# Designs tried in a protein design chat: VH-VL binders against q8ixk2r445to577. Part 148

Target 1, 133 residues: q8ixk2r445to577
Amino acid sequence: FFGMLQNKGLTDYCFDYNPPDENQIVGHQVILYLCHGMGQNQFFEYTSQKEIRYNTHQPEGCIAVEAGMDTLIMHLCEETAPENQKFILQEDGSLFHEQSKKCVQAARKESSDSFVPLLRDCTNSDHQKWFFK

## First folded at step 7 (VH-VL)

Design yd13 (framework fv_axatilimab)
Fold by ESMFold2-Fast, scan of step 7:
Structure yd13 (fold): chain C 133 residues (1-133), chain A 120 residues (1-120), chain B 107 residues (1-107)
Amino acid sequence: as target 1 above (133 residues)
Amino acid sequence: EVTLKESGPALVKPTQTLTLTCTFSGFSLSTRGVGVGWIRQPPGKALEWLANIYWNDDKYYNPSLKNRLTISKDTSKNQVVLTMTNMDPVDTATYYCARLYSGKRYFDYWGQGTMVTVSS
Amino acid sequence: DIQMTQSPSSLSASVGDRVTITCLASQSISRYLAWYQQKPGKAPKLLIYAASSLQSGVPSRFSGSGSGTDYTLTISSLQPEDFATYYCQQSYSTPYTFGGGTKVEIK
């Protein structure tokens, strides 16, 4: 799969990554933004290793969750995907982070009127359902 | 059918805060995907994007000016307000508000612009 | 920030001429480029979006082309009402950035 990763419940919102500069690609939080197909910032690839790759950067970025955290951040991709970078996209649209046993949910960012993907206990909420557009 | 109009002070003193209001008709900020942005143009110079606000209250700012800018909306009044703190003579410009759609990010309708002069 | 370089900064042309304006982005913008026309004392008017799509109501003599980092606005047969300043704008990444403008003047 490859394209814009869109939320079923928070309609018209997609995974988005727009780092502050090209020399500081890793370490920043993945956000949700209105789906628009604007090149690299919303284009992701779901790989056979269960990674969500930021498709256009060199070296390639992979979405990860740090131990004890609930936010998705950009890390460097590795030759063999580490466990914190593995997400299972299930047939019902849930995006399951195997290491934490939690699901990715569209949520409002605490200090902002913006939205972010966060790890939450798995429910069948439409806010936890994702699909490639 | 679609119109936008800027309003605010024509003269601002250095260090003061500028407040501009964009009043529009022919569309609603309750419509999914729609947004309003602010762009300025100093006399004889190029256009500079300042900020966008969207139907769902998402806000985006030019990083060069982010600490000085606040954008807000009142959907029931068809208004978008831009506030800019600590005004300086280099901020003298014509300020425009314009409509855009989130999927397309181009400005299809513009207000006539309001000239703001910053001087003592 | 993505820098947009327009060339030329100004040109002189006659009615009926073919006019070409170029816009160069400091990185690939995947055709997320718009062109605006601005007449003295007036707000900009959208001409072209998505590099090559003509805005409703804009005459067919205006066309846009390009990909990657290089984009062009062409006016196939310049008319008197076309004397204006033209700006390109990228929307691939925030902040949105505009070119420096190209002033099309009568020869």
Scores: ipSAE 0.000, ipTM 0.525, lowest interface PAE 16.8, mean pLDDT 85

Design yd14 (framework fv_axatilimab)
Fold by ESMFold2-Fast, scan of step 7:
Structure yd14 (fold): chain C 133 residues (1-133), chain A 121 residues (1-121), chain B 107 residues (1-107)
Amino acid sequence: as target 1 above (133 residues)
Amino acid sequence: EVTLKESGPALVKPTQTLTLTCTFSGFSLSTRGVGVGWIRQPPGKALEWLANIYWNDDKYYNPSLKNRLTISKDTSKNQVVLTMTNMDPVDTATYYCARIYGSGRYYFDYWGQGTMVTVSS
Amino acid sequence: DIQMTQSPSSLSASVGDRVTITCLASQSISRYLAWYQQKPGKAPKLLIYAASSLQSGVPSRFSGSGSGTDYTLTISSLQPEDFATYYCQQSYSTPYTFGGGTKVEIK
């Protein structure tokens, strides 16, 4: 699948990666922002290795979750996807992170009022349901 | 200046389909992050959200009414159309269209004057 | 659906009074909250968006505050033109939902 990864519960918001520095395009947190439909910072590729790639605009970027963390950050893609970069997009729209056994949920960023995708225990919440546009 | 105006029939019989048109000026539905929504208000009651349509043709419906609602846009004419099937007297209300705007949190920043729709035999 | 409980449903106040209206969401809405003013026979007018941001052209006597589930609209010194019905609205999740309204009447 390719496209903008949109949240079913937080209906106006899409995965967005807008690093503050072009010289360091990895290591920053993935955010949620208003869906604009233009691709660019909101265009992602879901691969056969269960990766969410950002390589249409910034090469080799793959979304990952570090051990013990709940935030999604951009890492370099590897030849064989490591476990922390594998997400299963299920038929009900849930995005299941295999290594942690948790689901990606649209949520407010910890101490900020901006929105981010976070790992949370899997529930039936529409905030945990995603689809490609 | 942003303006919106609703148009449609003032009287609808039970079981008929209601079609409302929102005509706007001062903005384009081609602009990223902009949308138009429909809200209704029965006489003396609270506001009830019906449906939204966005610049990229994304559509959202109130699930309580989803099987009855269709929203569409004609960007070249600056129009948004709402269709509601199987009208009932309980659907008697003033219907508003409003612009959706936001830089992180959506809200209705400009509203049309509203059009009264009465459903009776 | 997120339920928005607005209180009080009505209040009587005099010009110059401080008026406080509250809005309670059934779950956290992360400041995806707007306040609207509606005068009889007129369309609603946006007063506040993102819980605390004042819309252009709205008098500074209006202010919004709150986070999580609890939100407040305050009118610091009520003016004659402020007698109206006020509504809160969340846009955190679809369906968008409005509070039941608070009618501010002349005492």
Scores: ipSAE 0.000, ipTM 0.527, lowest interface PAE 13.4, mean pLDDT 85

Design yd15 (framework fv_axatilimab)
Fold by ESMFold2-Fast, scan of step 7:
Structure yd15 (fold): chain C 133 residues (1-133), chain A 121 residues (1-121), chain B 107 residues (1-107)
Amino acid sequence: as target 1 above (133 residues)
Amino acid sequence: EVTLKESGPALVKPTQTLTLTCTFSGFSLSTRGVGVGWIRQPPGKALEWLANIYWNDDKYYNPSLKNRLTISKDTSKNQVVLTMTNMDPVDTATYYCAHRTYKGRYAFDIWGQGTMVTVSS
Amino acid sequence: DIQMTQSPSSLSASVGDRVTITCLASQSISRYLAWYQQKPGKAPKLLIYAASSLQSGVPSRFSGSGSGTDYTLTISSLQPEDFATYYCQQSYSTPYTFGGGTKVEIK
């Protein structure tokens, strides 16, 4: 399953990955940006290994959260997904990060008008509910 | 200057619980991206990672030892404590605590001097 | 688990020699690779982080390179204080794993 990964609470915002250099796809933070419906930097695939893949380049990028962090970062995909790259998309729309036992929440970036997905304790908030369009 | 120092018993009997304390200065374990890890080294062998604790109280354990390990922090005392249950002679090693940050891609940049723990009857 | 295979396990060299040590990861680790130096009876010392970044206070004769699965530590001109055991370590995924070590001995 693939498409634009949109937030239920922050209804106009989608997962977005737009690295400054197309030759450097790894290491930058995933952000939230106004959904534009054109795919491209907002097009993700949810895989049977519970990965969220960004497949605009070779090799493919996979979203991860590193130990002790709450930001979503782009890693290289592996043949067997490591646990820091596994997200369970639940029936209620929650995106549960297996390694940390936390949920992905749409959040305002500190001291900014920008939005980012961050790991937070799981709640029933619409800001923690996601769906593919 | 960042410093860390391990403390705990030098001798532990088989089946007992080991408690090690890492006391540090020069940084706060409330700073985003900062963590402290425990690593051990049996005599003449390679380094083995045991556990990490981070600024947000996230805890990670080596799966091989997860059911035996507990890591905790006391931010007011600048201490991180590692507890390991059911000690065995094969757990004889020098135990280190070390500072790490996301900025350095989680390299262990500053290490304590290590404390030798011998497990023997 | 990501397996780190370090080679050679031991190496004999003379002062002034160029020494290279390699580290192979069982999967890509995106340059989440550090190199440590350990002298007998002492704690490890960080030399290189993020595959190629020199830790402050470490002599410029040490350098790291590599990407994906293949990484190398180079000592351009070996000094007497460099005789030690060297370890690589990945921090890409838990459990964090170390190589088996390379002992650099005097010839």
Scores: ipSAE 0.007, ipTM 0.628, lowest interface PAE 10.4, mean pLDDT 87

Design yd16 (framework fv_axatilimab)
Fold by ESMFold2-Fast, scan of step 7:
Structure yd16 (fold): chain C 133 residues (1-133), chain A 123 residues (1-123), chain B 107 residues (1-107)
Amino acid sequence: as target 1 above (133 residues)
Amino acid sequence: EVTLKESGPALVKPTQTLTLTCTFSGFSLSTRGVGVGWIRQPPGKALEWLANIYWNDDKYYNPSLKNRLTISKDTSKNQVVLTMTNMDPVDTATYYCARLKYYGSGRYGMDVWGQGTMVTVSS
Amino acid sequence: DIQMTQSPSSLSASVGDRVTITCLASQSISRYLAWYQQKPGKAPKLLIYAASSLQSGVPSRFSGSGSGTDYTLTISSLQPEDFATYYCQQSWSTPYTFGGGTKVEIK
């Protein structure tokens, strides 16, 4: 699948990657932002290796969750996807992070009015349900 | 006030399983962004990272040793335990545990270390 | 695995000298790099995290710099207590690899 990765519970919000440094594409946090339908910063690809790829800019980025963290960070894609970059998109729309055994949830960023995808214990919440549009 | 201390056997025979315990004070493994890692150093050689465990029970292992390593925590006892199976003389090293501190943007540092415990593997 | 090549493997310097140690990663590690100091018979001590941030309690003569694949630890004015082996470590991808170490000997 590919397209805009939208949240079922927070219905106006999509995965968004727009790094503040245009000369450094990786190493920044993935956020949620109002779905605008213009692709590019909100356009992601789900691969057969269970990666969520961002290839609007070069080099290609792959979403990862670093050890001991619950935030989604853009990393460089590798020839063989490491475990921290593998997400299982399930039939019910849950996005399961294999290494941590947790699910991606739309959540309010601490001390902020912004929203971000975070790893949380898996529930049947609509805030943990995602779909490509 | 933050301290970590390693404990376990000083001598292990080849093929046996090593169990090391890290007991700590001055912090909690329930605190977000905190973890404990294990690192070893053979005599006169460089540091080698073995495994990490974090506040959320995330576990990471050195892939070259993954089939031999298990890391676990007991948050109520302030302990982290590392087991390593099928010990070999080349595993002779000083084993350290260290606190992992999150510094933002996904970066960690091992800011406080235990004194280390020497493990010798011989027949 | 990301290979961390540290140079030089050893050096001798006089008190007051500026010392630089380099660490080269086999691929970009986006400043996910820490520097550690280890004195003989002791556990390592964190000096620098996130490539350039000085750990609390570490003297200001220590500094880190670099990006991408090339990183440097600088000691601006070497002191007798700086006799030690220095290690870099990347935390970008598992295994979190250390460099081979640089032994600094004071003449």
Scores: ipSAE 0.008, ipTM 0.643, lowest interface PAE 9.1, mean pLDDT 88

Design yd17 (framework fv_axatilimab)
Fold by ESMFold2-Fast, scan of step 7:
Structure yd17 (fold): chain C 133 residues (1-133), chain A 123 residues (1-123), chain B 107 residues (1-107)
Amino acid sequence: as target 1 above (133 residues)
Amino acid sequence: EVTLKESGPALVKPTQTLTLTCTFSGFSLSTRGVGVGWIRQPPGKALEWLANIYWNDDKYYNPSLKNRLTISKDTSKNQVVLTMTNMDPVDTATYYCARLKYYGSGRYGMDVWGQGTMVTVSS
Amino acid sequence: DIQMTQSPSSLSASVGDRVTITCLASQSIRSYLAWYQQKPGKAPKLLIYAASSLQSGVPSRFSGSGSGTDYTLTISSLQPEDFATYYCQQYYSYPYTFGGGTKVEIK
């Protein structure tokens, strides 16, 4: 399945990736932004390998979380998905990062008015529930 | 209605520092997704982007001018200030400020512009 | 930096003509492109954003198209008030860059 990955608790916000520099499409943090319905920077694909792919630009990016970190960062996709790029979209809408045993939560970015997806202990909050639209 | 207006000196001597103020109404820089940018246009030439500042105080500068530019905001006064050091006759231009919307989504360009203020750099 | 090249640099046209202006980016900009109209002595006015979205209050005779590196502004039936200089601008990557402008003059 593919589409805009929207938050159930922060209802107007979607996963968004719009790096400020085209030459550096890898290494920037994934943010949450008002859903605009046009695809582009909010279009993601959830694959059978449990990747969240950003494929509107080449080469394709895959969302990853580095060990010990809580931010979602865009990495290059690999032929075999590494564990840090695998997210289990569960029946209840939780997006579970198996390597860390944590859930993706919509959260306010510290020292800013913006929102970002962060890894947090799984609490079954609506801010940890996601769906493709 | 949204309005922006630039103010500052009309004449600057070489090597001096230029300070321009953008005063706006009809929107707030406390609103998520909103920013203000500065653009200049030398007489008879194309537009050149200088700097952006956003609601969260994120700042971006044109790399060719980064060491000379400082942008800041005073949200309570609805003002954005641009400072440019070491002015040169080549910096003679009309300077504009403009509103930015929907940072991160790429949905909007600069949708409302000030009238511009002409800055001449001459001895 | 992403270079924006506009063509033509100038054109002469008559009222009622279909006018086409092209903007070429040196790299893909994913439709993060705006078109502005500027009349002599005035500030630029936003016409189109996101390559093809018409700004509120702009007449429907203006349209934008394109993707990747190639973008076009079309005025389907030129009106007297449309004689102006038009600029494209990418806002995909910093620094933001503008095209050199296209002056649309009365023939």
Scores: ipSAE 0.007, ipTM 0.554, lowest interface PAE 10.8, mean pLDDT 86

Design yd18 (framework fv_axatilimab)
Fold by ESMFold2-Fast, scan of step 7:
Structure yd18 (fold): chain C 133 residues (1-133), chain A 123 residues (1-123), chain B 107 residues (1-107)
Amino acid sequence: as target 1 above (133 residues)
Amino acid sequence: EVTLKESGPALVKPTQTLTLTCTFSGFSLSTRGVGVGWIRQPPGKALEWLANIYWNDDKYYNPSLKNRLTISKDTSKNQVVLTMTNMDPVDTATYYCARLKYYGSGHYGMDVWGQGTMVTVSS
Amino acid sequence: DIQMTQSPSSLSASVGDRVTITCLASQSISRYLAWYQQKPGKAPKLLIYAASSLQSGVPSRFSGSGSGTDYTLTISSLQPEDFATYYCQQSYKTPYTFGGGTKVEIK
């Protein structure tokens, strides 16, 4: 799969990666932003290695979660995907991060009116369900 | 400045439950990116990782021992507790707790260790 | 489980020698590897994190290298205080396995 990765519960929001410096894609947090339908910063690819790739820049970025962290960050893709870059997109639309045993949830960023994807205990919430559009 | 110290019984009978406490100072387990891990070393043998707990209460266990291990934290007391059930003489080892420090890009290291506490399991 | 094989299990070297210790992972661990030094009766000490990054306060004679499945720890000029057992540990996948250790004896 590929396209804009949209949330079922937070219906107007998509995965978005827009680093402050377009020449430095590593280390910044993935956010949620209003879906614009134009691809660009919201275009991702789900690979056979269970990666969520950001192909807008070269070298390619891969979404990662650090152990003991609950935010999604951009990292460089590797020849063999490390465990922290693997997300299982399940039939019900949940994104399961196997290393942490948690699911990606659309959530409000603390001290802000903005939204971000965060790792949370898995539930049946529509805020934990994602689909490519 | 940063210190950790293990405490618990020195002698445990087979089938009993072991409870070890790691008391630390110089950092808080409410700080993002910090964790505490438990490692053991039987006499004359290699190090074996047991469990990690992180600031956000994420818990990771060695799968070979998962049914026997429980890790918890009390952030207000600066303590991490490891419980291990059904002790056996082969569990005789020095048990260490150590701080997990985040270095960026998903990398951690155990940068400060306790002195270790010897636990002997015998009848 | 990812198996970490250290070579050699022990070695003897003279002060001033270059010492190389190898760690082989049973699968790629993408540089999620740390090296620890343990002196007799003491807790381990972190030397290297992320395969090649030197921990603050560790002498520059220690260095780490490698990628994929093959990693090395090098001591460029062995000193008397370097008598110890050295362990690698992968943190790519649980359980976070240690190698069997390499005992370095001076002389």
Scores: ipSAE 0.167, ipTM 0.708, lowest interface PAE 3.0, mean pLDDT 88

Design yd19 (framework fv_axatilimab)
Fold by ESMFold2-Fast, scan of step 7:
Structure yd19 (fold): chain C 133 residues (1-133), chain A 123 residues (1-123), chain B 107 residues (1-107)
Amino acid sequence: as target 1 above (133 residues)
Amino acid sequence: EVTLKESGPALVKPTQTLTLTCTFSGFSLSTRGVGVGWIRQPPGKALEWLANIYWNDDKYYNPSLKNRLTISKDTSKNQVVLTMTNMDPVDTATYYCARLKWYGSGRYGMDVWGQGTMVTVSS
Amino acid sequence: DIQMTQSPSSLSASVGDRVTITCLASQSISRYLAWYQQKPGKAPKLLIYAASSLQSGVPSRFSGSGSGTDYTLTISSLQPEDFATYYCQQSYSTPYTFGGGTKVEIK
């Protein structure tokens, strides 16, 4: 799968990554932003290695969850995907981070009008259901 | 002041299970971005990372030892416990626990360490 | 596993010398690297996190640099209390591997 990764519960919002500059793609948080239908910063690829890959840069970026954290950040993609970069997109639309055994949930960022994907205990909430569009 | 202290048996026989307790003060394992790790050092050798546990109960194990290691926390007692099964003389080492602190961009450092506890595995 | 190779394994130096220790990762670790100091019979002490950030309370003569696979710890003017073994550790992926250590001894 590839395209815009949209939330079922927060229906107008998609995964979005806006790096500070062309040469710096690592270490910043993935956000949720209004889906614009144009790809660009919202275009991701789900790979056979269970990566969520951001293909606009060389070297390519891959979404990761750091140990002990609940936020999704951009890492460099590796030749073989490390465990912290592997997400299982399940039949019901849940996005399961196998290393932490938690699910990606759309959530409001504290004290702001912005939204972010966060790791949370898995539930059957629509805020934890994702699909490529 | 932040302190950590290891406790457990000084002598273990081959095939037995080792249980080590890290008791800490001056911080809480309910605080976001905090964890406790275990590291060992055989006499005269390099440091080897064993396992980490974090505020959200996320657990990470050294894959070469994963079948033998279990890490758990008791937040109300300010304790982290590591168990290691099937001890062998090669596991003779000083065992340390240390606080993990998140400094941003996911980069953790072990900023405060316990004094270490020597564990000898012999018949 | 990511292998961390430190060089040299040991060095002899005098007080006032500039000392450089190198750590080489078998793959890029994106500055997920810390440096520790260990004195005989004691627990390690964190010197530097995130490759170049000095831990609070650590003397400014210690500095870290590097990116990708190549990292360096520098002690600009060695003091008597700096004779110790130094270790690098990557935290980019599990297992979080340490280098073999560099022993800094009196010449």
Scores: ipSAE 0.162, ipTM 0.751, lowest interface PAE 4.4, mean pLDDT 88

Design yd2 (framework fv_axatilimab)
Fold by ESMFold2-Fast, scan of step 7:
Structure yd2 (fold): chain C 133 residues (1-133), chain A 123 residues (1-123), chain B 107 residues (1-107)
Amino acid sequence: as target 1 above (133 residues)
Amino acid sequence: EVTLKESGPALVKPTQTLTLTCTFSGFSLSTRGVGVGWIRQPPGKALEWLANIYWNDDKYYNPSLKNRLTISKDTSKNQVVLTMTNMDPVDTATYYCARLKYYGSGRYGMDVWGQGTMVTVSS
Amino acid sequence: DIQMTQSPSSLSASVGDRVTITCLASQSISRYLAWYQQKPGKAPKLLIYAASSLQSGVPSRFSGSGSGTDYTLTISSLQPEDFATYYCQQHYSTPYTFGGGTKVEIK
């Protein structure tokens, strides 16, 4: 799978990575933004190793959740995917994070007009359901 | 203001399970971005990270210890407990607990440490 | 596992000397690195977080630098209380490995 990773509940929003410094993409938060259909910052690949790869820059980035966080951030991809970089895309569209045993949910960023993907307890909410477009 | 203190047995026999308790004050493990980690140091050797637990109950373990470790927290008691099964003389070390402080962009540091507790494993 | 190699394993220095300790990661750790000071019989003390940020209360003679795989801790003018063992730790990927330590001894 590859493409724009879109939310079923926030129907116009896609995973988006727009680092403040293009020369250092690691450590910054993944956001949700209006789907524009042009790839670029919204183009991701879901791999057989359960990674969500960001292939716009070299070296390739992989989405991770740092220990004790509920936000998704960009890391460098590893030869063997660590647990914090593994997301199981389930048949119902849920995106299950291995290390935390939680699901990725579209949520409003506190005190902001922006949206972000966050880890939350797994529910049957459409805000926790994702698909590639 | 912030303090941590380790407690547990000073002597453990081979094959027994070690239980260590970290009791802390001056912060809450319900506060977003905080955690507590366990580190050990065998006599005359380098520091070795064992496990972390965070405010949201995320748990991370050193995989070299092959599922011998369990970490848990009791937020209401300000305690973190580490258990380590099947103790061996090579596990003889000073065991520390430390607070994990979040500095932004996924980066942590262990800013306050307990004094350490020496655990000797012998028959 | 990410291996952290510290150089040198030990050094002898005099008060007033500039001391540099290096830490080499087996892969890029994107500045997810902390430095600790440990005196004999004592718990470690955090000196530097995020590769270059000085922990509050730590004297300004301590500084950290580096990126990618290569990191350094510098003590610009060594003081008597600085004789200790220094450790780097990466916090990029589990296990959060420490370096082997660098013992700073009096000459």
Scores: ipSAE 0.145, ipTM 0.747, lowest interface PAE 4.5, mean pLDDT 88

Design yd20 (framework fv_axatilimab)
Fold by ESMFold2-Fast, scan of step 7:
Structure yd20 (fold): chain C 133 residues (1-133), chain A 123 residues (1-123), chain B 107 residues (1-107)
Amino acid sequence: as target 1 above (133 residues)
Amino acid sequence: EVTLKESGPALVKPTQTLTLTCTFSGFSLSTRGVGVGWIRQPPGKALEWLANIYWNDDKYYNPSLKNRLTISKDTSKNQVVLTMTNMDPVDTATYYCARLKYYGSGRFGMDVWGQGTMVTVSS
Amino acid sequence: DIQMTQSPSSLSASVGDRVTITCLASQSISRYLAWYQQKPGKAPKLLIYAASSLQSGVPSRFSGSGSGTDYTLTISSLQPEDFATYYCQQSYSTPYTFGGGTKVEIK
């Protein structure tokens, strides 16, 4: 699958990666932003290796769990996906991070009106349900 | 004011299990972005990272030792415990615990270290 | 997995000298690198985090630079208290590997 990765609970919000420096895509947090339908910074691919790839840059970026945090950040893709870059997209829309045993949830960013994907204990919340559009 | 101190046996026999406790003060492992790591150093050799545990109970292990290592925390006691099974003479080293502090953009540093505890593995 | 190679393994220097230590990663680590100082019989001390950021309380004569696979620690004017072993560590991917160390000895 590929496209814009949209949240079922925050119905107007999609995964978004807009690094401050286009030449340095690694190390910044993945955010949620209003779905615009234009692809670009909201275009991702879910691979057979359980990666969420940011395909519009070379070398390709892959979403990873920030070690010791609950945030998703951009890393470089590897030939063999490391465990922190593997997400199981389940049939019910849950995005399960195997290494941490947690689920990706749409959540409000600390000290702001913005939203971000965060790792949380798995629940049956619509805020933890994702689909490609 | 932040301090960490390692405790455990000074002598371990081959095949036994080592249990080390890191007791700390001046910070809490309930604080977002904080963790504790374990590092060892055999006499005259380089530092080797063993395991990290973070405020959210995320655990990371050195893959070469993962089947031998268990890390856990007791936030209320300000303690982190490392267990290492099947000790061998090559595991003789000074063992350190250190605080992991988040500096942004995914970068951590070990900003305060314990004094280290020497563990000798012999008969 | 990621191998960190430090050079030189040791060097002799005098007080006032400019000292440069290098750290080479076997693959890009995107500035997920810290430098530590260890004096004999003591625990390591954090000097630099995120490749170039000076830890609070560390003298300004210490600086870090680099990107990709190549990183450098510089001591602009060596002081008596700087004779120690220096280690780099990558935290990009587990295991979080240290370099072999660079021993800075009195000449």
Scores: ipSAE 0.129, ipTM 0.751, lowest interface PAE 5.2, mean pLDDT 88

